# VH-VL binders against Probable pyruvoyl-dependent arginine decarboxylase (pdaD): the designs that were tried, part 6

Target 1, 139 residues: Probable pyruvoyl-dependent arginine decarboxylase (pdaD), of Prosthecochloris aestuarii (b4s6j7)
Amino acid sequence: SIFPPQCERISVEEGLKSLSPGEITFAVMARNSTNEHGRLIASSIGVALPADESVYGYLSEHHPYGQTEEQSGEYAEDLAATMLATTLGIEFDPNKDWDEREGIYKMSGKIINSFNITQSAEGQNGLWTTVIACAVLLP
Short names: E, the ipSAE of ESMFold2; O, the ipSAE of OpenDDE; V2, 0.75 times the mean of E and O plus 0.25 times the DockQ between their complexes.

## First folded at step 1 (VH-VL)

Design T9 (framework fv_temelimab)
Fold by ESMFold2-Fast, scan of step 1:
Structure T9 (fold): chain C 139 residues (1-139), chain A 124 residues (1-124), chain B 106 residues (1-106)
Amino acid sequence: as target 1 above (139 residues)
Amino acid sequence: QVQLVQSGAEVKKPGSSVKVSCKASGGTFSSYAMHWVRQAPGQGLEWIGAIIPIFGTAAYNQKFKGRATITADKSTSTAYMELSSLRSEDTAVYYCARGTYRYTGSSKYYFDYWGQGTLVTVSS
Amino acid sequence: QIQLTQSPSSLSASVGDRVTITCSASSSVSYMYWYQQKPGKAPKAWIYDASSLESGVPSRFSGSGSGTDYTLTISSLQPEDFATYYCQQYNSYPLTFGGGTKVEIK
């Protein structure tokens, strides 16, 4: 990608506040869980969009990038995988070969289809301490 | 289909600024990257930077950082490139070009449509 | 930044000749693109991702290569192929172009 997503870790309140009406800003909310020693283990990741839409649903219905239906799925997977990697502190390139990407994509795809922004904010509010906010610059 | 139409030729004094426009028609403007590339007379191509209009965020070649400003107006489907502190070596044809992406195989972004070019001459 | 070196800088060939243009990168790249530019005109997308022809490009054109070395080949040169050809990498920022290869008909 010429412009990989620029993502940052922010508080839940700041993350929701940063979403602009009519613009696309994706936010990933990481569920914080700890082991018996109090060490943080990320257990799940949610994706939020403005206007109460899932990432895939929004892209498939509106085609904001002029993309095909197949590209909507690929774009949503690339976005979710990048956000997942950012949350876990690992490097991820969506242009790497299929075998390297398979595990991350399958995991992120389940999360993309599970929440809209309202469900993520309301249902997971007590479980989230961090929002990953991204300006998605993938044409 | 997509067409990119640029503003007309400019003659500028050293130390001044120039702002070139690129109006897109026949496609989705906001979500594609719009790149700026220049070509000095008889020379090769040099990438200046790009913007994705929907986000309003621009990226620049470090060589032009601080002198180039790339903006977009989504309501008119027009991208702009402003270059300040002009010198004679900035004399060139300036092109806008649309970037696109393919998610299959090893395909990546490339410049699929180009404007006709705007000649900027810097002379005293 | 990645420097792209094209060879030759110019060449003259007869109609029907096989022409090969090379593009060498200062470090390994995975994605290489080629553009055709005719005098007084904007460049046109010609070959993407090293070997895939853009729509409308004649089948006599082909691209190949990997790592640091890439080539554009014209199997049987035609008069309309007079142009300058530029390679471009999309592996690292800033995006960079080769110096161009001017193809002239004898």
Scores: ipSAE 0.000, ipTM 0.502, lowest interface PAE 14.7, mean pLDDT 67

Design Z1 (framework fv_zilovertamab)
Fold by ESMFold2-Fast, scan of step 1:
Formats: C-alpha cells, structure tokens, sequence
Structure Z1 (fold): chain C 139 residues (1-139), chain A 125 residues (1-125), chain B 107 residues (1-107)
C-alpha cells in the first residue's frame, strides 16, 4: 500500500507531541470520489480535518469528481494548505485564488520542506488516491 | 486474546440520549480503529461511525449527522458512543468492531476482524 | 451510498450440498468486499475479505470470488453448523454499507 507505516500510528494528539523542535509534520490523504453530500473523501493524521462544512463545499466545487491523478493531487494540496494555515494560526480563506493561498507560506516566515511531495496510486474502484506529506520548519 | 465488550443501558426513552461503552483488551488499543455498527431486530447491519483511538479523530455516517458522537478514554481502553434524541426506530443491537486495514483509511475503508458481543438497546416510552 | 443487494434472501440446503450466495453492488467496488457469518444471538464473524481472501481460522469449504459489481460466496459441502445469516460488505466508498443478508437454512 502507498502509506508510510508511521502515518497510521500518528494520531492528531500524538502527532503533535512527536514534532521535532521547529517542525510541523502531518499527512493528508484525499481520494477522488464523491459521496451523496457532494464532498470528496479525505483523511488526515497529525492535524484535524476542518469542521467547517463550507470548506469541503468549496473544495468539491473546485476539484470536481474524476478519476485522474491530477485531480486527486489538487484536492489534497488545497486541503493540506487549509489545514497548515489552521495549525499555524494563519488567517486563511479557502474561497480565495490559488495565488493568494501561496502567499501564506511566504508571509509566515516558515520553510515548507516537503509540502507537495505526493504519493499517488490508482486505488479502489479505479479512483486515484493522493497522500501529501508535509514537514514545515518553523522560524 | 482480542476481546471487545459493549456495555450500557438496555432501555432508553424517546428523546433521551444513549451512551454505550466499548472496552477492548488483548491488543494495543491505539493500533486499530474502533467502529460502531448496529442491527435492528430482523434487519441487516448498518455502519454508524469510527474513531482513531490514538488521536480521537472520528468519521460518521452522515445519516446520523450531529446526533452521534464517538469519543475515547485511552486510560481505560474504552470507546464511547453517544447518540442524542433517540427514536423507537433506533431500537437495535449495537456492536463495536475493530477495523483491520493497515493504513489510516481504517476510519472509513475497512473490514472488521473482531466484534463485541453486541448490546440490545430498546427505545420505548 | 453504494447499495448492496443479496440473492437469495433465504436458501434451504441439505448437508453435503454446495451453497452459493450472490452480492451485487450498485457501482463498482473493485475487490473491496467482505463476507460475514452471523448465527442467531451472536456477533458477525469475518469469513472472507477483499473478495477472495479467507480469514484466519475459517474452514477451506468457504470461498469467495468476484470483482467489480458481482460477487459470490461459496460454501462447498455445507455442514449443519453453517446454518446462519451471511452478509456482504463493501469498503470502496464511505459510508461502509452491508447487504440485506441471506439466511442459510439446513433441511
């Protein structure tokens, strides 16, 4: 399977405790499938998924249902960016343009070491699954 | 050996809150997701939700929306299901079950290798 | 939600005969299907996972096959202790869903 063994053993609480000084580490898995509620299926470790339903509405609207590696990756990246902003206490509007979201990484003064490193595979029922591992060096 | 055991009230009145506890033993509590599955008398199985015991992240069947909460107590190796506003239609045997898949998809993409014995909850005035 | 349809709902069988139970998904679940046995008053017991893999401790007379939308559980040389309900379950899409169940009755 595509997921590192360490990922399945890291809870939100335990993952935060295991962070190295100056680092934030988390993983986001997104699958390019929809359910009856109109949102894509996602899971995470190291940080909590957004509780705000409008975030998933936005993501599903901008990353439509499909079976491509590219679409799965784009959803996972946007979700990871939202979670990173929340974890770091940065104000973030998921409805803004991609260019404005990119500014988050620069403005925080933080170095994102392994953000956008993806592992992707054609998963169950032919849908693509993408995992983003993110390591952020704190200032 | 692996054991899961449900406990809680056998009778709940309409509009009341149900609280069920699943106690596990015989394996590392934080290594496997715990799921709740119910079965109405003479009916099939219905998946309700899951929790990651190591972090407390949850996944719920949207059918239950905001009336269902699953929580954990790591010091007791317990998972707790709480469901508000019980209706007679919620009368069922409630099971906790261990998810078997080896990745963090176990919260919502798994099969179940061990089950508790089940506890019958009757909702009646 | 993916709907799982089982046929037949009731299957009377004589000991020593083979039994076959079908499960059909409303959309493809690839090989991500499990089978459970449930005897009256007991919890379900895992028989088969990921379409064709027999769970630990399950007798070789139980086998599973299928891919996509059509799956079969086969019990070869059925024994009286196999009288039970049998359920299929998909893990391809959230929420997890089960079939209605098939009651295997020993004559």
Amino acid sequence: as target 1 above (139 residues)
Amino acid sequence: QVQLQESGPGLVKPSQTLSLTCTVSGYTFTSYYIHWVRQAPGQGLEWMGSINPSGGSTSYNQKFKDRLTISKDTSKNQVVLTMTNMDPVDTATYYCARGRTYDFWSGYSTYFDYWGHGTLVTVSS
Amino acid sequence: DIVMTQTPLSLPVTPGEPASISCRASQSVSSYLAWYQQKPGQAPRLLIYDASNRATGIPPRFSGSGYGTDFTLTINNIESEDAAYYFCQQRSNWPLTFGEGTKVEIK
Scores: ipSAE 0.000, ipTM 0.527, lowest interface PAE 13.1, mean pLDDT 71

Design Z13 (framework fv_zilovertamab; at its last look DockQ between E and O 0.06; V2 from the best seeds 0.00; counts 0 for: pae E 15.6 > 2, placed apart)
Fold by ESMFold2, look of step 2:
Structure Z13 (fold): chain C 139 residues (1-139), chain A 122 residues (1-122), chain B 107 residues (1-107)
Amino acid sequence: as target 1 above (139 residues)
Amino acid sequence: QVQLQESGPGLVKPSQTLSLTCTVSGYTFTSYYIHWVRQAPGQGLEWMGSINPSGGSTSYNQKFKDRLTISKDTSKNQVVLTMTNMDPVDTATYYCARGLRFLEWSYYMDVWGHGTLVTVSS
Amino acid sequence: DIVMTQTPLSLPVTPGEPASISCRASQSVSSYLAWYQQKPGQAPRLLIYDASNRATGIPPRFSGSGYGTDFTLTINNIESEDAAYYFCQQRSNWPLTFGEGTKVEIK
């Protein structure tokens, strides 16, 4: 997914202070669930913000099985940043690991920030377990 | 509606040059990588190389680096595999396959041609 | 080259039961792994990409899991049409490499 230019990240606390009941907002969410005992699940939103105020940012969604919170979040962030890097024409080696590619994106000066929002859990037999990650776009 | 079709000779002699054409339809040719993958009889899959048809950049399996060229003809929606100095061990079914849309995902292959058997024999 | 090792190489299954196939990489591939199904005389069909994402049109009975070097394809409620060869593929490092395959047969 993309989001409008000139967005910046704010804290949940700061965002809540900016909202009035009844205002319309837009949210992107990732959802994952399981009823299998011991199955590791996660839901992640990756976010990448461009430096150029005229360019859209990118959001990614990832809801894996068998990945830790860190693995899932890193993958989602990687995906969003790499989609943005491709749109911006940043040269990189797609087979390098995330840490090295993140460094290239950062040195380019074209991606200001990237981050992820992730929730994870382990399933219990006979019970549905659901995890949700969400990013809200404020007006 | 998305279709990939391999075409070319089914039989080549040792030392000759193989030329296979992958013709695509049902999608925007320049938006997806094209890979060539081969499968010897009774064997697994072997990635040979790929091309990004928007810019023509290529990646090759180093095993084939001195024999393999992948090229494109955008006006015909075609990708061409050329492999020189064929040997009987190169007998295989050759597939072209489309990568997923985005650059990192382009190295997974979601739509495959039917494959064409190439036999290298005297 | 990253070597992809599949276990088992042959897997007899009973319809209605779950089945699992393991794929182990010789070095970490992070989440960069796909699973393909290939029936005799046919081209491969993409099932799972990025370790756990189902490709378009793939039934939910297919699922993938894993990270790093150890990956699993799980087929729940096996159907008779699931008899095929199954291959993993990594895209973490060049060249792209596939596992040797697992033959799934209905008992």
Scores: ipSAE 0.000, ipTM 0.537, lowest interface PAE 15.6, mean pLDDT 83
Fold by ESMFold2-Fast, scan of step 1:
Formats: sequence, structure tokens, C-alpha cells
Structure Z13 (fold): chain C 139 residues (1-139), chain A 122 residues (1-122), chain B 107 residues (1-107)
Amino acid sequence: as target 1 above (139 residues)
Amino acid sequence: QVQLQESGPGLVKPSQTLSLTCTVSGYTFTSYYIHWVRQAPGQGLEWMGSINPSGGSTSYNQKFKDRLTISKDTSKNQVVLTMTNMDPVDTATYYCARGLRFLEWSYYMDVWGHGTLVTVSS
Amino acid sequence: DIVMTQTPLSLPVTPGEPASISCRASQSVSSYLAWYQQKPGQAPRLLIYDASNRATGIPPRFSGSGYGTDFTLTINNIESEDAAYYFCQQRSNWPLTFGEGTKVEIK
């Protein structure tokens, strides 16, 4: 899948600078795109979580399955979708809105679909898994 | 039409290795966890382990950890359970099951195969 | 391991009556509890997850409640097709564990 041109590109580096040294937390960076008349046309959200042992420890402690960097990426993707829906005020059911064929969340009503890209990035607290998700609003 | 189907031998001799295959269809294979759960005749359900088919990461019930391996073959949409040193007490119906899609809800199992009975006897 | 204890183990009910099944965890599992139905010769079927959320396609006569260590599955206006075993499952701690099951029998 390609990141839609309507979506604001989020700087992972700038977002991670908001975290204090030694702080192991989720970072959320949100951006709205509007047309020249001020109408909302797309919303982007960036989510980051540690890709080191602290994430695996946290997830294993609160979730019965062992965790890996791959699982951390999946967790960040699902969290990004939820935060994006919340930002847009869209009712979102992750088990019903998941499109099996396309492997993406399709939030109904005002949104065509959501897209995500996952990558690893270095920040003040070490290696991070980041996900940038975007929803493009229906015309 | 999401479907999971177990296949493998119905009879295994003591000390032999069991190999069961779970073939999935009707959804994106790499998007959901697959669990293995067994049920001895007249008994309750016992969780054995799971795999994330995207990366292949696995989790095992420590009771089975030294003799249980779960693996995947993405080209065939299959998950394989391998268990060594089978014993008559391992006689059970073995199920594969798909987890719910989202975060920690993936630890609940929404779609199940029909199960395959494995009898361990001489 | 968290031990899940179900009561009663056998529950005979008359059609149209409500049925109530209890599940108790040996330690708090928060709301991280599911209920499954298993009819004779069939695989289990997810009914309820996260204590009270009804799974897709499950009739509204099934409801779940509880938090911490004490949970209840309620079947209102029970139908003959509801004769089955019912199992609770926790996902709070590893390994995942199930209750021993409750057999609901229609009189």
C-alpha cells in the first residue's frame, strides 16, 4: 500500500524529541490536512513505542503471549488505527472494520480507508517502532 | 467463509512424534494469531501455544515447551504443530483456532477448526 | 497458573427459564475473561469476550458480567439448542487457562 498524498508526513525524529530521556512511553503525533477552504480532507497520526526489552516485558506482563519486535509493530499499528478513529470522532470496531482482502481498517461513513507504514527509528530512549497511519475522508 | 482445517494422523504410537497441520482460508493468513488447543476425551480445554504468522513468533504453555514446536508456511497458508515423545495421556482432540484481530483481544479465539482426534496407543 | 473454577458443573434447565453460570478465578483477571459454547461433536464457539462484549453473530439472550475474580454468564429465555458445555477462559496471565466446563441440559 502507498501512503496517500493527502496525508501530512509526520517526522518521527521531531515526535520522539517530546519524550524525556529514560522515559518509556507511547508517543502520539497527530496532523490534520485541510483544503484551501479549511475543510478537513485527511488526518494522520504517528504512534511510537519502544522496540527494546521494556516493550516486550510490558506486553508479556499484561498479555499472555511472548512479544517480539514484530509483535510490537502489530501493536503499534492497531493502536494507531484506534487513535486515528478517536481523533476523527468516528465509531470504530476493529474486529468488524478490518478488511480481510486488503489488510487494512476501513472506517465507514466519512472515510474511504486507512493506510499505515511501519518503521524502526532511533530516539532518546533507544530503538523505537513507529507507525504512521492516515485516513482519507470521502469527498 | 473463514475456515480452519486440521489434518494429520489419527493414531500415534507411544514415543513417536505427532505432526498436525492447520490449513486456513477465507482471510489474510498473516493478520491473525493461530492457537492450538486440545481436549482429552470427557475433559476440558487446554491451551498449548500460538504463533503470529506474520513474523513467526511463538508462545508456548511451559508444560509442553521442551517437546512442542509451532511453525508456519505462508506459501501454503498453514500452521504446523509438532510434538515429540507422545504418551497415551496426550490422547485428545486437537483444535487450531484463530485469535481476534486487535491487540490483546488476539488472545481470544473466534474461529475454530473442526478438530482432529489423535489417539496414542500401541 | 491461574485456576478457573466453574459452578455448577451440571445445570438442568427448562426452556424459557434463565440460566446462570459462574466462573471464579484464583486471582484477579480484571475484565480479561471470555465464554465459549461447545455443542456435542462440535468445536467451541466464542460467545463473550472481555467479560461482557458479545461476539459477532451471538444472540442477545447471551450476556456476561463480572470483574476481578467473579464472573457470570447469563442465558435469558433458554432454548433447546442451548444445550451444551460452557467454558470460561482468562487471558490475564500466561498460560491461557480454561474452566472445567458447565453442562447445560434441557429438561
Scores: ipSAE 0.013, ipTM 0.639, lowest interface PAE 8.0, mean pLDDT 80
Fold by OpenDDE, look of step 2:
Structure Z13 (fold): chain C 139 residues (1-139), chain A 122 residues (1-122), chain B 107 residues (1-107)
Amino acid sequence: as target 1 above (139 residues)
Amino acid sequence: QVQLQESGPGLVKPSQTLSLTCTVSGYTFTSYYIHWVRQAPGQGLEWMGSINPSGGSTSYNQKFKDRLTISKDTSKNQVVLTMTNMDPVDTATYYCARGLRFLEWSYYMDVWGHGTLVTVSS
Amino acid sequence: DIVMTQTPLSLPVTPGEPASISCRASQSVSSYLAWYQQKPGQAPRLLIYDASNRATGIPPRFSGSGYGTDFTLTINNIESEDAAYYFCQQRSNWPLTFGEGTKVEIK
């Protein structure tokens, strides 16, 4: 997904001031669920933003099984960053591991902002467990 | 098990140069920024500078820019802080800390060393 | 430099009660604000980053809010182990700067 240019990240508290119950809004959502006891699930939104605010960024979605919160978040962030890096013409070897590619992104001279929102949980026997990560876009 | 450990002299004379080493283990050295932060006794935290081990780029607090140098030794997984012309006012616990992974997150510090007390006294 | 001002500097709290610490920036730092916990004789520990994201392993009772110049760290259902100094830190502009710290004491 595309992160529109001139968008700014705000706190949930600040964002809620602009929302009303029943309102239709734009969102990128990652959702994952399990009813298996002990099953590890995660939901992640990754965001990558260029230094140039006139250029669009990227949003990614990831909802894995068997990944830690950190792993899931990093993966989502990697996806978003890699997409942005490609768009910005940063040259990298896609076959290299994340550590190496991250280094290339950092040294590219293209200042990129990135973050992720991640929630994880373990399933409970006889119950459904759901984790959600969501980016809400406000006009 | 990610670990950072500061090492160096606990006592420095005024006008002498302080050299501290931060040794990191448990992760890929070049993947995370390293920050230096100090804390005078009973006082708050003061950011001194940082280094990106991937390429060696540095950022400094202007307060220390003229006498602070941060460098790396990738082969040893070490970052070195060098500060000249030490003064008793520089007495503090000095921490190295790892930045969060990836780009702008690197300016938050998620893993800290235990810190090393440096006393500047004649 | 961006000056970070914390209030209060000392906060006595009864176990089970919530604690709120304010951090005010001399200029807008957007959401680029972190909170750290430091117990006596220990190094700081990252609690919150980007104003409201809990760091890995941080209990849900810790939460952060705010944007621009005013931020709040909230500790719900304070526990004895939460006795510590708490610092805010901005990364909006160089140099990185911290608040003075708030001492949370358990009554």
Scores: ipSAE 0.012, ipTM 0.604, lowest interface PAE 9.3, mean pLDDT 91
ESMFold2 (binder alone), look of step 2: mean pLDDT 93; pTM 0.950

Design Z17 (framework fv_zilovertamab)
Fold by ESMFold2-Fast, scan of step 1:
Structure Z17 (fold): chain C 139 residues (1-139), chain A 128 residues (1-128), chain B 107 residues (1-107)
Amino acid sequence: as target 1 above (139 residues)
Amino acid sequence: QVQLQESGPGLVKPSQTLSLTCTVSGYTFTSYYIHWVRQAPGQGLEWMGSINPSGGSTSYNQKFKDRLTISKDTSKNQVVLTMTNMDPVDTATYYCARGLKYTIFGVVTYRGYYMDVWGHGTLVTVSS
Amino acid sequence: DIVMTQTPLSLPVTPGEPASISCRASQSVSSYLAWYQQKPGQAPRLLIYDASNRATGIPPRFSGSGYGTDFTLTINNIESEDAAYYFCQQRSNWPLTFGEGTKVEIK
């Protein structure tokens, strides 16, 4: 695996089971897909943030398990940028332009393979099958 | 008061290069994406491309990739559209527009993909 | 490219009645859809973003709904000043694309 030691490629199912604040910063994602009756299957998005659980609470509240909604690739980029910026201590200025792609490219210099695998998964029939988990040991 | 103003030539000959300038005022230039959108007479809207003035990163409609460049001059609060090899079918009103800023994840994230403030537009006629 | 198809292309309405305009995407755009109003000789004006959120300063008679591929702009109790072209726009994929427009005409 070419991943940094603290990041792993895992299945969405395992990612959901491993959501744990305090030691791990990671994104667990699933995209809505339509079932045979044209109804949306719920997507689930969660992030565990040791330093700021408010972001985890926000994401879980707006994309809780069982919520029916369709996600785009842009949402995955926004999630990855927010998660990595928080993990790396990058400060957001609320009045400053934030380019998710520029931020992701800079951050991917540290976690390059995990981001690329997440993007690849998005291209498969609208189903996210891959989760990127980055464990950060905190004092 | 937020304002965007396009400027440039009203007439361009076939095969020549078009240069249009969008000058902005009334807000922080680097905090919002700027888009270029055109509209042929009696037709609908066509997205051409955009720029993030903070870093200068650009996105282009692939239809124009080989002949379209969008650049910025932060000292003048200007975005410039340059398009080579103009053709009569490029006759249109050209607009610059500011990207909508809205929130995701409880923070103010500049999203830029919808256009909330538009310039007045400038008509460019391509004719010999 | 995602193709946005609007129906009808022309909609004559009487003041006081509701008007509904449809926008259909060639593939799912989730809720990533905006509506614009354009009066003759003027630049477009943002009405609705993310399918159902009203932009600042837009009267409550304008509302948007829809998801996936099917979206509707509704103007309740239409006024004479609402005579204009209306365009939908998706931001789900590059390039950003617009519908061909619907002309709302007051009778």
Scores: ipSAE 0.000, ipTM 0.530, lowest interface PAE 12.9, mean pLDDT 67

Design Z20 (framework fv_zilovertamab)
Fold by ESMFold2-Fast, scan of step 1:
Structure Z20 (fold): chain C 139 residues (1-139), chain A 120 residues (1-120), chain B 107 residues (1-107)
Amino acid sequence: as target 1 above (139 residues)
Amino acid sequence: QVQLQESGPGLVKPSQTLSLTCTVSGYTFTSYYIHWVRQAPGQGLEWMGSINPSGGSTSYNQKFKDRLTISKDTSKNQVVLTMTNMDPVDTATYYCARSIVGATRYFDYWGHGTLVTVSS
Amino acid sequence: DIVMTQTPLSLPVTPGEPASISCRASQSVSSYLAWYQQKPGQAPRLLIYDASNRATGIPPRFSGSGYGTDFTLTINNIESEDAAYYFCQQRSNWPLTFGEGTKVEIK
């Protein structure tokens, strides 16, 4: 019930072979972190982007400052957490029991509408996490 | 062949700073987190912290706040642990270990460990 | 912090017998649990990851089971070379935490 209908839990094996262009996979994990001030900065969430180059190209084009595959990997947790919170409309509380939220999820909106640049506590190296918000355009 | 190797001083005096280096080879340095785990003589394993070598973002066990820093040198494929104000209770074997970036996997490769004794 | 409790802390076994080690988490860790073997003077070696998956090169006599808070490492037909410390580890929450360790001793 916490997840909207477009957020579907799937297995890792299923996720890898079932991705279509425009589908985005989230991995939600029961891993929380805090910064030096004791403030929760993120749950550890991995995101597996599809083989759809348009998603990667969108990130590179709208955040052109040195964005690479390696740099995207560095901020995968922050990217996934912010993407989940803003795209799915879910308040992300890393202190809650993750049994209901753990696993691999896919979301199919096929249209990426906007992005936000988020400074995470771990991004204090001067690098920024780019968040993509998905939108479904209705006729 | 994947290899991780710790190096640094075997002896540190109380109140001094410890510096340990983990040198890695046989894989892409920026694709794996490097973690530091220590083990006091006859005791269990204790996770200290980690670094993503791609950008340098770090995570620390709060037990070591105010005295632990983990840094990297990508040109040398090295990760450095720096810990200030060493105390005899910090006597332990220090290991570096890797885990894959972006995937929550476990420590598949470990260094051999280096014993650090803190004594006057 | 998630506290990992292992039982027993010492386990004397006879070669050929099965051995079981339990690990209990203070809160649910789903399947995010690993088991490591450590022989004297050596680094830990990954045995089992994600509760039940055997790591590369690990003999089939080692198996893991469990979910949530209760986990078991089983060694069937134990061999003298299996005398070692065994540790569980959770990756569910920061900081990453380990159990106290179980010393498996051959009688």
Scores: ipSAE 0.000, ipTM 0.514, lowest interface PAE 14.9, mean pLDDT 66

Design Z24 (framework fv_zilovertamab)
Fold by ESMFold2-Fast, scan of step 1:
Structure Z24 (fold): chain C 139 residues (1-139), chain A 127 residues (1-127), chain B 107 residues (1-107)
Amino acid sequence: as target 1 above (139 residues)
Amino acid sequence: QVQLQESGPGLVKPSQTLSLTCTVSGYTFTSYYIHWVRQAPGQGLEWMGSINPSGGSTSYNQKFKDRLTISKDTSKNQVVLTMTNMDPVDTATYYCARGETYVSGGLFTRYGYMDVWGHGTLVTVSS
Amino acid sequence: DIVMTQTPLSLPVTPGEPASISCRASQSVSSYLAWYQQKPGQAPRLLIYDASNRATGIPPRFSGSGYGTDFTLTINNIESEDAAYYFCQQRSNWPLTFGEGTKVEIK
């Protein structure tokens, strides 16, 4: 499906501001391709946070894994790296401009940790992956 | 053979607009970001901004405020830097450089490192 | 903006000796740090990316290390052709920022 949940596109400067709990800023890059039916699709969406301190801030306030503050820093770095490895296939309206989907985005609301983190802080694809497919608010 | 080449005026008067073109060859134009970086005589490197030629999305160093625009022409494999209201302090060598946006294994990033650079073009802002 | 501070700013070295350049970030940049070499009159050249990975074609005498806020570029068995400016750069946050540069001079 196309871009669930809703996200607000923001400037790079706004994206560098500190986060509130449940509020995430990140960058989306989309690559277009054509599916077997001749429709345009985004074959990959990459997500990059503007700073790993944003992830650290969230983890330090919420401790969703029962971790210490020192471990929050380790997990933030691991989660930020993991987001860069995520790809999604999304079908787009063939008449829409792909530029509308690229940019810095902000998502507010509850972030649900639906994944168990293994005992090591290696490459965990959990908490932040819920926001990698944001829906852009249309005019 | 991957190459980036800057071109534009070597001299700009104060308050005028600078326009520099970066022409690329030897790779798929839309697969890499193009960054603009400048260097004042005897000084360090300063990142100005970048463009993703695939979608045309841009990011700018806010130091340049509303003066800076980066655009593309895919048919010519060119990226253009436009900066208004030039000042003598803007005297510098201007470089374009490519940054990888896609890594093997499906890794993507909107910011990156600059692996291939143009030769640079010196722009002097003087009356 | 993340401020990148390099030390030393000038480094005279004798051929065959190791050289070490430090780069400190004003806040954590994880491993998202690169090193560039710039010879007089030339464009910068990427040496190291993601703190420790050598770029294509870079000799093994160049190595990088570090994480978080403190990073080091090491040139083992320095050669006369390594006389140049060296810059660190972070890609953790926008705007992308460079250190002020270190001038490596061969004695």
Scores: ipSAE 0.000, ipTM 0.508, lowest interface PAE 15.4, mean pLDDT 67

Design Z3 (framework fv_zilovertamab)
Fold by ESMFold2-Fast, scan of step 1:
Structure Z3 (fold): chain C 139 residues (1-139), chain A 125 residues (1-125), chain B 107 residues (1-107)
Amino acid sequence: as target 1 above (139 residues)
Amino acid sequence: QVQLQESGPGLVKPSQTLSLTCTVSGYTFTSYYIHWVRQAPGQGLEWMGSINPSGGSTSYNQKFKDRLTISKDTSKNQVVLTMTNMDPVDTATYYCARDRITMVRGVTYYGMDVWGHGTLVTVSS
Amino acid sequence: DIVMTQTPLSLPVTPGEPASISCRASQSVSSYLAWYQQKPGQAPRLLIYDASNRATGIPPRFSGSGYGTDFTLTINNIESEDAAYYFCQQRSNWPLTFGEGTKVEIK
């Protein structure tokens, strides 16, 4: 099945840092939580932006347990960039590591940027721990 | 030629300590995690723990928390599993397997792509 | 611990037919799921990683799909050498856990 990013409307005050007067802003966010001591938890949003502004960018969400901040973020970024690369017709070997495919995507000149937004934490016994990654979308 | 090879005793008495060695060759030792996975006769696969040979950090299945240690010797390209107080229920084939680490950004969990042949350990009096 | 449930546990198939094996996780594992093949007396062999990517050297008749909690391994045009046990593995959470396995038998 397909799982698109979640979008939420944010307050006027929160949205104003990036907006011209009169614009409406929505946020994409990823959340994860745990109450297990020692459990690694992460929440990531991957972002991939095309060089051609007429092409849509891609967003991904990833909410793993047991992975580090680097692992979670890399996975989300890889997913977003690979979805965009497929849309742009970039040729790559899907069986290669992210390191190799990222190099190919960037060398193509068709993907202008890829990055991830990640928060991670380790669970504390008897306490709920929540991680949130959030991206603000401008209309 | 990428190879992983387990070695160690095939027979262990109850209450004794098991020591198994996984020797790797044909690739950069510090670029892949090494996992230990066991399989009791006629049963499924059970993950025991893993080590990152680059830093030596380990992860263990809590089921074995008081008995299991995984260590490395980078100069020999070896990973060692040590398990204390062996019981007949620990009779199983023990495998080591590698799992890819991306060199720059950390671990990508691709899968356990190369396995040793496995070593049968029987725990009996 | 995440529990992985495979269905069916036993799957008799005729050569040339497709076979499908299901794997369900007790909680979301995103795409962090691998499939392994194991023949009697042999170590497991990685077939699929990250839910849908074929490992090096794996024939195109093997494919994986799914995300979150529900995953499927499909073998198109099954061949006699595909008689084996098949295991799914979640890789999202510690400890890593496997399904109980599916025995594929060729009629």
Scores: ipSAE 0.000, ipTM 0.499, lowest interface PAE 16.2, mean pLDDT 79

